# VH-VL binders against q9h9l3, part 337

Target 1, 176 residues: q9h9l3
Amino acid sequence: PRKMVAIDCEMVGTGPKGHVSSLARCSIVNYNGDVLYDEYILPPCHIVDYRTRWSGIRKQHMVNATPFKIARGQILKILTGKIVVGHAIHNDFKALQYFHPKSLTRDTSHIPPLNRKADCPENATMSLKHLTKKLLNRDIQVGKSGHSSVEDAQATMELYKLVEVEWEEHLARNPP
Below, E stands for the ipSAE of ESMFold2; O stands for the ipSAE of OpenDDE; V2 stands for 0.75 times the mean of E and O plus 0.25 times the DockQ between their complexes.

## First folded at step 17 (VH-VL)

Design zc63 (framework fv_nivolumab)
Fold by ESMFold2-Fast, scan of step 17:
Structure zc63 (fold): chain C 176 residues (1-176), chain A 124 residues (1-124), chain B 107 residues (1-107)
Amino acid sequence: as target 1 above (176 residues)
Amino acid sequence: QVQLVESGGGVVQPGRSLRLDCKASGFTFSDYEMHWVRQAPGKGLEWVAVIRYDGSSEYYADSVKGRFTISRDNSKNTLFLQMNSLRAEDTAVYYCAKEGYWQSSAFLAYFDYWGQGTLVTVSS
Amino acid sequence: EIVLTQSPATLSLSPGERATLSCRASQSVDDYLAWYQQKPGQAPRLLIYDASNRATGIPARFSGSGSGTDFTLTISSLEPEDFAVYYCQQYDYWPLTFGQGTKVEIK
């Protein structure tokens, strides 16, 4: 069967007043949750706002960070031809300046059966932390020092596995 | 530079319909979830509805569910609110509101830009 | 739904004084809290997001603090243009909810 990976990225603020979201870290895990990629990434533009509360990125992480163009090439090599799972994954793809085929994309923020299992409104965009707590009884994104993109990618894969059979059958009947 | 301009408000009788438009400029409209927030005269703010960046899903406050429909046209940078079966309690200034900056795993539904608002009055 | 309770309902103060506004959530909303300023006939204006970050263009006299259930907006020295209604908003849970507002009025 087609290989599946989960991705989560962290963004920092660049551009005028820090309003542009630029890639600063990317983590990719395989089906079993093993780390395939985890690197800090140096944006090509000056960082105005590290957004540390959410990103976990600090100035020190940029010292040996992989330049954006190099990191992007490495990441796309891993994603190409695979089913890619993410939470609000369109944001990760925007930060990567990348188009991934919709037929190979799975967004755990937009899977109605997953929300239904969590006893949440089917059409509401639920946070990763709330779905993970309700369905896996696990606390993620704890504390004020930023989120771990590895932890988020792992949780995202585990959430998808809860609906994988049902959702893949739905997609086979209703191709995107 | 970011602007949100609402239109379509007015006076309508109970049970009738009205459509509000919100024209966006100065940012990439298709990158953001968009919301409607209302405020009854002399009262506080009440969240009404949200629509996903691509228009593929919508979510509503219980008070308007089944009567209001939020939609968007990304090619025209326009957000809509179709209001059916209007009640006196729907009388309010309606604001179009843009979500803050995006992060992958953190949903940041605070509103960094608001439109000027459009008044909807539902009366006999 | 999360209920946000703002106190006091009204603060009557003079220019130059410190204003301290409270917002209490019925359960933890972590740091997913924003503050808005609204003047008569105008749309709300974002002041603070993520509990403590000042929005672009907001003067340094405005500061936000707190986490979980107890939040504070402080205006260190009131200017004439600061007399307005202030709302807190949580975005940790659906539906999104606002406090009832605190009116800061001139004494």
Scores: ipSAE 0.830, ipTM 0.933, lowest interface PAE 1.2, mean pLDDT 93

Design zc64 (framework fv_nivolumab; at its last look DockQ between E and O 0.79; V2 from the best seeds 0.79)
Fold by ESMFold2-Fast, scan of step 17:
Structure zc64 (fold): chain C 176 residues (1-176), chain A 124 residues (1-124), chain B 107 residues (1-107)
Amino acid sequence: as target 1 above (176 residues)
Amino acid sequence: QVQLVESGGGVVQPGRSLRLDCKASGFTFSDYEMHWVRQAPGKGLEWVAVIRYDGSSEYYADSVKGRFTISRDNSKNTLFLQMNSLRAEDTAVYYCAKEGYWQSSAFLRHFDYWGQGTLVTVSS
Amino acid sequence: EIVLTQSPATLSLSPGERATLSCRASQSVDDYLAWYQQKPGQAPRLLIYDASNRATGIPARFSGSGSGTDFTLTISSLEPEDFAVYYCQQYDYWPLTFGQGTKVEIK
C-alpha cells in the first residue's frame, strides 16, 4: 500500500529573457493537510524574473534558500513510492527534473469527474482557484503578493479527496 | 529561436473539409498547451481551440465544437486542426499560438509566439 | 463568456502624443490579461502579459496597468511604428476571449 501526499511548487524565471521556469519553493502535505516539507530553493541559474505576482518569491527568500541539488534529494525521498497528487503536476515534476510513475500520479487538473462535480466542461483544464471555489466554497490565491504553495497543496489534496474513491476505482479498471 | 509555421489553408466550398498544420521549432513543444486563434477578414481575434501538452484533452469554442478537431504529434513538433462541415463564417486567417510560460497551479494562457497565419476561404 | 470591451474604437493621434487604451471585462479576470499589437498583414505581437509585465523586446514606452475589470495600455510617446490595432485578451476563464480592438491611426 502506498501513502499519499500532495505537492505544489513555485517557479521563478531563469535563462534567456527569464522564459525558463526554475524551482524556487516546494511544499508537500500529507493526506490530512499537515506540512511535510516547505522550503525556498535556490536555482542553479541566475534569476531574471521572480514572477512575484504568482510565485510569492522575493530576493530576500533566496539568501538562505536550500540549493537545488540538495532540496531535490530531500523532496524525492518524500515522493518516491507514494501516490503524489498535484494540479498540473507535470509542471512540478519538470521543475524537479524528476520522473514519477503515471500509476502513482494524480492530476486534479485532469480528472473528468472532478470537473463534472464543479459543473465545468469535463475536457477543459480548470484552474486550482476555480475548482476550489466551486467545490469547497473557499477562496485561495487571494491578493497580489503571490501564491502560497502550502495553501495550494492543501487545496489540491482536499479536491482529490472529493473524487478519490471513484477515481481510484476507475484507475484500477483502466490502468495508465 | 521560436518559430511556428502554419500550412494547409486555401479556398474550399461550403460543407467540405480542410486540414491545417502548424510546425513548431525552437522550444520544447511537448511542454506547452497549444492553441488555434482565427481572424475573419477585417474583424477581430477569436479563440478556436486548445490541446493539452500531451494530447490527452481538447477544448473548443462553441462556434466550432463538433466540426473541428485539434490534435498534435509531439514526435513531429506539429499541431493540427481538422476542419469539417465548413461554413462561410469560418472564413478567416488561422493562427497557431504558443502559451507563454508554465507555472505550477496557475495557467498563464497569454500567447508569446504566433505563427504567420494561413488563410481559409469558404465560398461557393 | 467574459466580454472584453475596448475603448475608444479608434484613436487619431500624432507622433509624440500619449495614447491611452482601455479594456473593460464583464467580470473580474484578476491579473490574467494580455495586450497584443497587430499591423496590417501580420500576426499579433505580445506586448503585455499578466496585466502589467512588458514582454521581451517591447519598448519601455509601452506599459500596462489595472486589475480585475478595468485595464489600461499606455504608450507614453507614439512612434511611427506604433500605429496599429491593439487587442486585449483575458485568460482567467474559458473560453478565452479578446476585445474587439482599438485602432491607433495617424491624425
Scores: ipSAE 0.846, ipTM 0.935, lowest interface PAE 1.0, mean pLDDT 93
Fold by ESMFold2, look of step 18:
Structure zc64 (fold): chain C 176 residues (1-176), chain A 124 residues (1-124), chain B 107 residues (1-107)
Amino acid sequence: as target 1 above (176 residues)
Amino acid sequence: QVQLVESGGGVVQPGRSLRLDCKASGFTFSDYEMHWVRQAPGKGLEWVAVIRYDGSSEYYADSVKGRFTISRDNSKNTLFLQMNSLRAEDTAVYYCAKEGYWQSSAFLRHFDYWGQGTLVTVSS
Amino acid sequence: EIVLTQSPATLSLSPGERATLSCRASQSVDDYLAWYQQKPGQAPRLLIYDASNRATGIPARFSGSGSGTDFTLTISSLEPEDFAVYYCQQYDYWPLTFGQGTKVEIK
């Protein structure tokens, strides 16, 4: 069977008034939650807003950060040929300036059976924090220091495992 | 630079239908989830519906579920609200609203831009 | 589901005075809270997002504070254009909800 990884990214604000979202951290974990990649990434343009409350990114993290072009190459090499799990994963791909095949993409923010398990509305886009609390009885993203993309990627993989058999069978019957 | 322009409001009788349009410009429309928010005359704001960036999923306030349908045409940068089985309590100014910047797995569903609204009056 | 209660319902103040507006959530919404200003006949305008961040083009006299269940919007010195209705909005959980508004009116 095809290997599966989970990804989560953190973005900072670039461009006019900091409204452009640019990649500043990426974490990738394997099926067991082991970290395969975790780097702070220097965007190719000036950072206007670190968005630290959400991103966890601070100025000091950028001092030795991997330049975007190099990081992107490393990340895409890991993702190629694999099933990639994420939460609102289209945003991670946009930040990477990358398209992953739909047939190999899993988005825990858009899996109705997962919402159903959480006793949440099936069509609502639920936050990773709320799904993790309801289904795994874990508090993630705790505190004011910002999110950890490692923690979030690990939680995303654990959530997917709860519906993996059902959802993989569904996708086999209903190719994207 | 960012603009949202609603249209299609008017006066209709209870039980009838209306469709609202929201034309967007000044941003990449297909990158954002879009919302409808309404405000009855002299009252506060009420969230109505959201549609996923690609149009694949929608979610509604309980007050409109089963009667209203949100949709989008990304090729025309247009958001729609089909309002069926209208009731007097649906009388409101209807705004389309854009979510702020996107951020990984954190959903930041504040509305950084709003249209000027279109009035829907449901009256006998 | 999450009820936001704003207080006071009305603030009657003069230009140059400090305005303090309160928003209380029925359960924690963490920092997922925004403030809007609305003038008669106009759409709401985003002032503050993520509890404390000023939106683009919003003057420094506007500041937001708080987290969890108790939030405050402060206008340090009221200008004539600041007399309006102010709404808080949470985006921690569905459905998205707004407070009932605080009207800031000229005394």
Scores: ipSAE 0.804, ipTM 0.920, lowest interface PAE 1.3, mean pLDDT 93
Fold by OpenDDE, look of step 18:
Structure zc64 (fold): chain C 176 residues (1-176), chain A 124 residues (1-124), chain B 107 residues (1-107)
Amino acid sequence: as target 1 above (176 residues)
Amino acid sequence: QVQLVESGGGVVQPGRSLRLDCKASGFTFSDYEMHWVRQAPGKGLEWVAVIRYDGSSEYYADSVKGRFTISRDNSKNTLFLQMNSLRAEDTAVYYCAKEGYWQSSAFLRHFDYWGQGTLVTVSS
Amino acid sequence: EIVLTQSPATLSLSPGERATLSCRASQSVDDYLAWYQQKPGQAPRLLIYDASNRATGIPARFSGSGSGTDFTLTISSLEPEDFAVYYCQQYDYWPLTFGQGTKVEIK
């Protein structure tokens, strides 16, 4: 079987009104939850909004942050050829200005069997926080200090593992 | 600037069908989750339906499940609401609404932009 | 579903006065709470998101506070254009729900 990794990115706001989502942190874990990558990343444009409540990013984190182009190269090297698991992962790839093959992508925000297992509407997009609480009995993203992308990536992988067999069979029968 | 323009409203009899359109501009339409929200005359706001950014998933309020279908054409920057088996209680101004900015693993489903709405009147 | 209860139903005030609007949730929605302003014949306009963040272009006299189940929208000094209906909305749980609204009218 192909190797799997889980990814979670934190974004800050750039552009005139801070409405552009720019990558500011990226975490990647392997199938066992071991951290393969975890770096603060410096966007190419000036940060207008750190979005700290959600991103956990503060100005001090950007002092020695890895430039975007360098970080992107490091991250893509890790992702290439892997099955990549994430939550609403299309946004992570967007922030990376990278698009992973759909056949090798797993989005835990869009897996009906996972929602069913959590007694949630199958066709509704559920937050990582809610699914993690219901299925793993674990609280993530607690407080207002912002998310931990490592914690979120680990939770995402653990959630996927709950439905991996069923979902992989489904995808084999119904390739994207 | 962001613009949402609804159309297709009108007067219909109960049991009939109607399709609403919402033309979007001023932002990357295909990046955002889109919603329909309605407001009966003199009443409050009621969320109706949501569609995923790529149209791969939909979710509905119980009041419209099985009767309404939300869809989108990203190539045309257009959101749709197919309303079947219309009832008197479906009479309302229907708004298309855009979700706010996205943050990883957190869904911030406040609506930063709304259309001006289109009136649907269901009456015998 | 999450029920949002707004109070008071109607708030009668004069220009220059302070307005305080309440929104109570049937259970905790953390800070996934937004406030909208709606004037007659117009679409709602976003004022506050994430309980306390002022939307782009919204005057500083508007502020939001609260977390969990109790939220407040404050207008520090009412302007003539502020007389309207105000709605709160939660986005922590499906289905998305709105409060019934508070009408701020001129005394």
Scores: ipSAE 0.769, ipTM 0.921, lowest interface PAE 0.8, mean pLDDT 95
ESMFold2 (binder alone), look of step 18: mean pLDDT 92; pTM 0.937

Design zc65 (framework fv_nivolumab)
Fold by ESMFold2-Fast, scan of step 17:
Structure zc65 (fold): chain C 176 residues (1-176), chain A 124 residues (1-124), chain B 107 residues (1-107)
Amino acid sequence: as target 1 above (176 residues)
Amino acid sequence: QVQLVESGGGVVQPGRSLRLDCKASGFTFSDYEMHWVRQAPGKGLEWVAVIRYDGSSEYYADSVKGRFTISRDNSKNTLFLQMNSLRAEDTAVYYCAKEGYWQSSAFLRAFDYWGQGTLVTVSS
Amino acid sequence: EIVLTQSPATLSLSPGERATLSCRASQSVDDYLAWYQQKPGQAPRLLIYDASNRATGIPARFSGSGSGTDFTLTISSLEPEDFAVYYCQQYDYWPLTFGQGTKVEIK
């Protein structure tokens, strides 16, 4: 079964000193890399730090952004019941205030065979940028205007596909 | 108010063991990878170990691999470093250090908060 | 492992002067470089991350620049509280490594 999507979210800083990560953009792609969802999302709290270096979010993006409650409903409809692939995906789920079953979650930051293919330490977390360059010979997250969550979701799906057969077999033998 | 408080340091003989604790407060401990960094008296900083946010994987500097074990208890907001087979060269102030924010696929492994440190002296 | 070399080892200056500190990596670390300040008996304090971004609460007189292998920390006008040891750190690849430090001391 490959009812599978990849997700990447962008967060902005809210709360005291901007220490709380609040959802401000979400991109979801299907197995082939086609975009299923890509929206700017308005946090319910005051934005203290746009984190533009990473998020690519600026004040202008918030003007017509989808309110969090509405966006969350749309996103959860897409994710529910599917295998969801992401990189350090627990951060995305936390920003969505959502629990996705571990049996249906694939985290490309925590797949030892993927790190091994990239000639990286198996038990240390590697960035999406590093793994994508090493394994796909592609540069993502370039420049200082912020990241494209669509680009990141697409790269994440492609990385997972490199180890999909091996990792699904591993998970069948070692259920989470 | 983010705070990290180390404890468990002291004087110990070569070959013995010590456990260091780091109590975290003021942030969601279970969301962050945590590190130990040490500093020998009068020397610079040396990275020691990291543990994933959920405790599911660990990675170590070659100098401590096989002797030290990093672990965490997210229900108690506590990070641990079990130090076995201690050597004179392990004498250092040990700091608990927190990573910065993770932006989905991006990470900030610069240490935005540190504990005050706990001194471990391995004396013959 | 990636080796970071800081220069000079010691910088003797007076308050009001500009301090320029160098950090050179043995291989490219892209922009994954941080700077820390440490005073005697204290833990290090994050000043700069991703080569050029000031950490929260850090005064504008601190600035970072560079990419790849050559990085600079600049303190535009030294205050009395700035006399300390400064460390660079890379986080591009494992293991994480620090420079040996530059001591900024009163002339």
Scores: ipSAE 0.764, ipTM 0.906, lowest interface PAE 1.4, mean pLDDT 92

Design zc66 (framework fv_nivolumab)
Fold by ESMFold2-Fast, scan of step 17:
Structure zc66 (fold): chain C 176 residues (1-176), chain A 124 residues (1-124), chain B 107 residues (1-107)
Amino acid sequence: as target 1 above (176 residues)
Amino acid sequence: QVQLVESGGGVVQPGRSLRLDCKASGFTFSDYEMHWVRQAPGKGLEWVAVIRYDGSSEYYADSVKGRFTISRDNSKNTLFLQMNSLRAEDTAVYYCAKEGYWQSSAFLRPFDYWGQGTLVTVSS
Amino acid sequence: EIVLTQSPATLSLSPGERATLSCRASQSVDDYLAWYQQKPGQAPRLLIYDASNRATGIPARFSGSGSGTDFTLTISSLEPEDFAVYYCQQYDYWPLTFGQGTKVEIK
């Protein structure tokens, strides 16, 4: 058994017309939902679009934010060797410019039994908000002022726990 | 400059097969779920199929399930739709469509870019 | 599947007038609703997502509102290029579904 953590990152738009997603916040929680890491992160490129409606990031959060290279080093120390749970987690890994082994990655947007419990098609991607409402009867990402990556990481871990025994058994029989 | 270019449309007889291709450029193709959406002449839009960013999972509209197969080749930035057992009711312009950005665990599914479409006519 | 009903089927208006288009869902889709514009011979263009957010490059005259089952697209003052068909789309439930469209035409 390896240690397990959940991650959720917030991105801002950089590059032409703000079409590139750059890391601007990262939250990591342990199995019990306790916060291990939560920092605002300064992208190395100019921010064109804060995407505040979803990211919750504003210019004020970038003042004294941790530079990307430093934050990345801190985050990777926490993730390395652990089972990492996330929702559409490949986007978080891309923003971190990091490769995490498939065998140690758990993506709650791609777990058929989790979707089945939510009365959703097994092979279709559902939003974290939808799954959390259906399965945990909780409203996350409330309002129009941005999301809490801590809240999202905590919800993601709790969703995974609903199918953990079943899914770990499946992965043991069908290694990725 | 994001571009999606469909090809492979044409006239085909009922019961036969066609493969549609969609060539993507100007974005990191392997990061996005991709869709096919169709529109019958003079009618509205109908969602057809989706494929996960890595090609590991697919989902279909009931009207095409078991007959159509969506696939992708990330090394070639190309999306495919294999259409088997074609019926007159499959006659439509077929668009490939890109999902919007994932924003953390938030899910932006509105189709921010569409191809220009390729016409498939199923008739004898 | 979620059924989206758009009304009216056709709006006949003159340039400079305000257009109000409705989209009603058969059950709540929260705010996971988008609006598209389609001109003859062209692919649809994303206007609004998450019920009220304008897509990149979309003029301020376009606005969206609503939540749950009742949604509205408003064009505050019609420009000649705005005469087109408009579709709403929900993305809260699979399968993804579209409304039947509202045609905005010149009076």
Scores: ipSAE 0.760, ipTM 0.909, lowest interface PAE 1.4, mean pLDDT 92

Design zc67 (framework fv_nivolumab)
Fold by ESMFold2-Fast, scan of step 17:
Structure zc67 (fold): chain C 176 residues (1-176), chain A 124 residues (1-124), chain B 107 residues (1-107)
Amino acid sequence: as target 1 above (176 residues)
Amino acid sequence: QVQLVESGGGVVQPGRSLRLDCKASGFTFSDYEMHWVRQAPGKGLEWVAVIRYDGSTEYYADSVKGRFTISRDNSKNTLFLQMNSLRAEDTAVYYCAKEGYWQSSAFLRYFDYWGQGTLVTVSS
Amino acid sequence: EIVLTQSPATLSLSPGERATLSCRASQSVDDYLAWYQQKPGQAPRLLIYDASNRATGIPARFSGSGSGTDFTLTISSLEPEDFAVYYCQQYDYWPLTFGQGTKVEIK
């Protein structure tokens, strides 16, 4: 039985006109929702757009932020060999410039039974906030100050736990 | 320079089929969910379909579900819409549309780039 | 499905005047709201995204405001090229929906 963690990242805009998404925060929680990692991360390139409405990142958070190369090493050490749960997790892995094995990856935005429990179309990619509201009766990502990646990672783990038995059985019978 | 170029439109009889293509360039096509949006002559915009970045999941407007199939070929930077059992009310200009920037836990499905559109006319 | 109601249907103004266009959602769409401009025979052009952010290359005379259910697109001083149809779009809920459009025409 492999250990399981949930991850959520926040991105800022870098590159021409801020169109490149670069890692600026990462949170990782264990199965029970305890925080294993939560750091602001300094991109190696100039930040053009903080995307604060969604990221919650402000200039002040960059003052003591962990440089990308160091943060990446710390994060990968936690993720390696574990089942990693996320919501649209391919974006987190892109921001980390990391490949995680598909057999150990769980994406709560792409689990048809989870949508079915939420009374949502099975093929629609539903937002984390909507699945959390429908299935856990909890509001996340509230307000205009940006999202909390800790809150998002915790909600993501709780959502996965609702379908864990069914989905792990499905994956054992239908390996990715 | 971002470009989306649609092709495949034309005049068809009710009940027939058409395939639309959308060739993308100037961005990493495989990083984005892609959409089709249509507009009937003299009318407003109507969302039609979306496909996940890797092509593994598709979702459709109720009006086209079971008749249209969206697909993509990331190796060719091309998006497709296979339209079967066409009806007069499917007459529209069909636009290929690209999502804006990506974030981890927020889906930002506004369209920063659109193709020029391709006209599909369904008439007897 | 979220219904977006735009008002007025037609706005008749002269160059140099301020245009104020409204978009009302049937339930809260938070800040997941975009505005597009469309001229006859052309594809829509993104003006505003995330309720208030100007898209690349869009002149400063265009601004968006509002949140939840009530949104406004403002053109501070109309230029001749601004006479067009304007659409709002929400992306908080499936299916994605557009307003019916507001036509800004010469008086």
Scores: ipSAE 0.837, ipTM 0.932, lowest interface PAE 1.0, mean pLDDT 93

Design zc68 (framework fv_nivolumab)
Fold by ESMFold2-Fast, scan of step 17:
Structure zc68 (fold): chain C 176 residues (1-176), chain A 124 residues (1-124), chain B 107 residues (1-107)
Amino acid sequence: as target 1 above (176 residues)
Amino acid sequence: QVQLVESGGGVVQPGRSLRLDCKASGFTFSDYEMHWVRQAPGKGLEWVAVIRYDGSAEYYADSVKGRFTISRDNSKNTLFLQMNSLRAEDTAVYYCAKEGYWQSSAFLRYFDYWGQGTLVTVSS
Amino acid sequence: EIVLTQSPATLSLSPGERATLSCRASQSVDDYLAWYQQKPGQAPRLLIYDASNRATGIPARFSGSGSGTDFTLTISSLEPEDFAVYYCQQYDYWPLTFGQGTKVEIK
């Protein structure tokens, strides 16, 4: 049995007009929802747009933020060899400039049985907020001050647990 | 410079098929979900279909479900819409549309770039 | 399906006047709301995204406001090139939906 963690990242806008997404926070929780990592991360490029409405990142969070290269090293040490759960997790991996094995990756935005359990179309990519409300009867990402990557990672792990037995069996029979 | 170029539109009879292509350039095509949006002559905009960044999942408006198939070829930066069993009601300008910036905690499905559109006319 | 209702259907104004366009959603879409401008024979052009952010290259006279179910697009002083049809769009839930449009026409 491999160890399992859940991850959620927050991005800020860099590059022309702030349209490049750069890592600015990462949270990792274990199977039980305990926080293993939660740091603000300083991008190597100038921040044009904090995207605060979604990211929750403000200029003050960057003052003592962990530089990207150091944070990336710490995060990869936690992820390596583990089953990593996320929601639209390909974005988290892009922000980390990291390639996690598909066999050890679980994306709760792309698990048809999870959507079916939520009475949602199996092929639609549903938001974490909507799945969490329908399946766990919890409101996450509340308010306009930005999202908590800890809250998102915890909700993501709980959602995966609802289909874990069924989905692991599916993956064993249909390896990615 | 981001550019989306559609092709494949034309006049077809009801019940027949047509395939639309959309060639993308100026951005990392494989990073984005891509959409088709249509507009009937003199009418408003109607969302048609979306495809996941890697081509592994597709979702459709109820009006086209079972008849249209969206697909992509990331090696060629090309988006497709295969339209089968065409009806007069499918007559519209079809736009290829790109999502805005990507964010882990939110799906931001507004369209920062559109193709010029390709007209599909279904008439007998 | 989330229905977006735009009002008024038509605004008849002169250059230099202020235009205020409304978009109301049948249920909360939070801040997942965009505005587009469309001229005859052209593709739509993104003006505003995430309810209030101006898109690249969009003049400061365009502004968006509102949240939840009630949204406004304001053009502070109309230029001749601003006479067009304007659409709002929500992206909070599937299917993605557009308002029916508001036509801003010259008097």
Scores: ipSAE 0.834, ipTM 0.932, lowest interface PAE 1.1, mean pLDDT 93

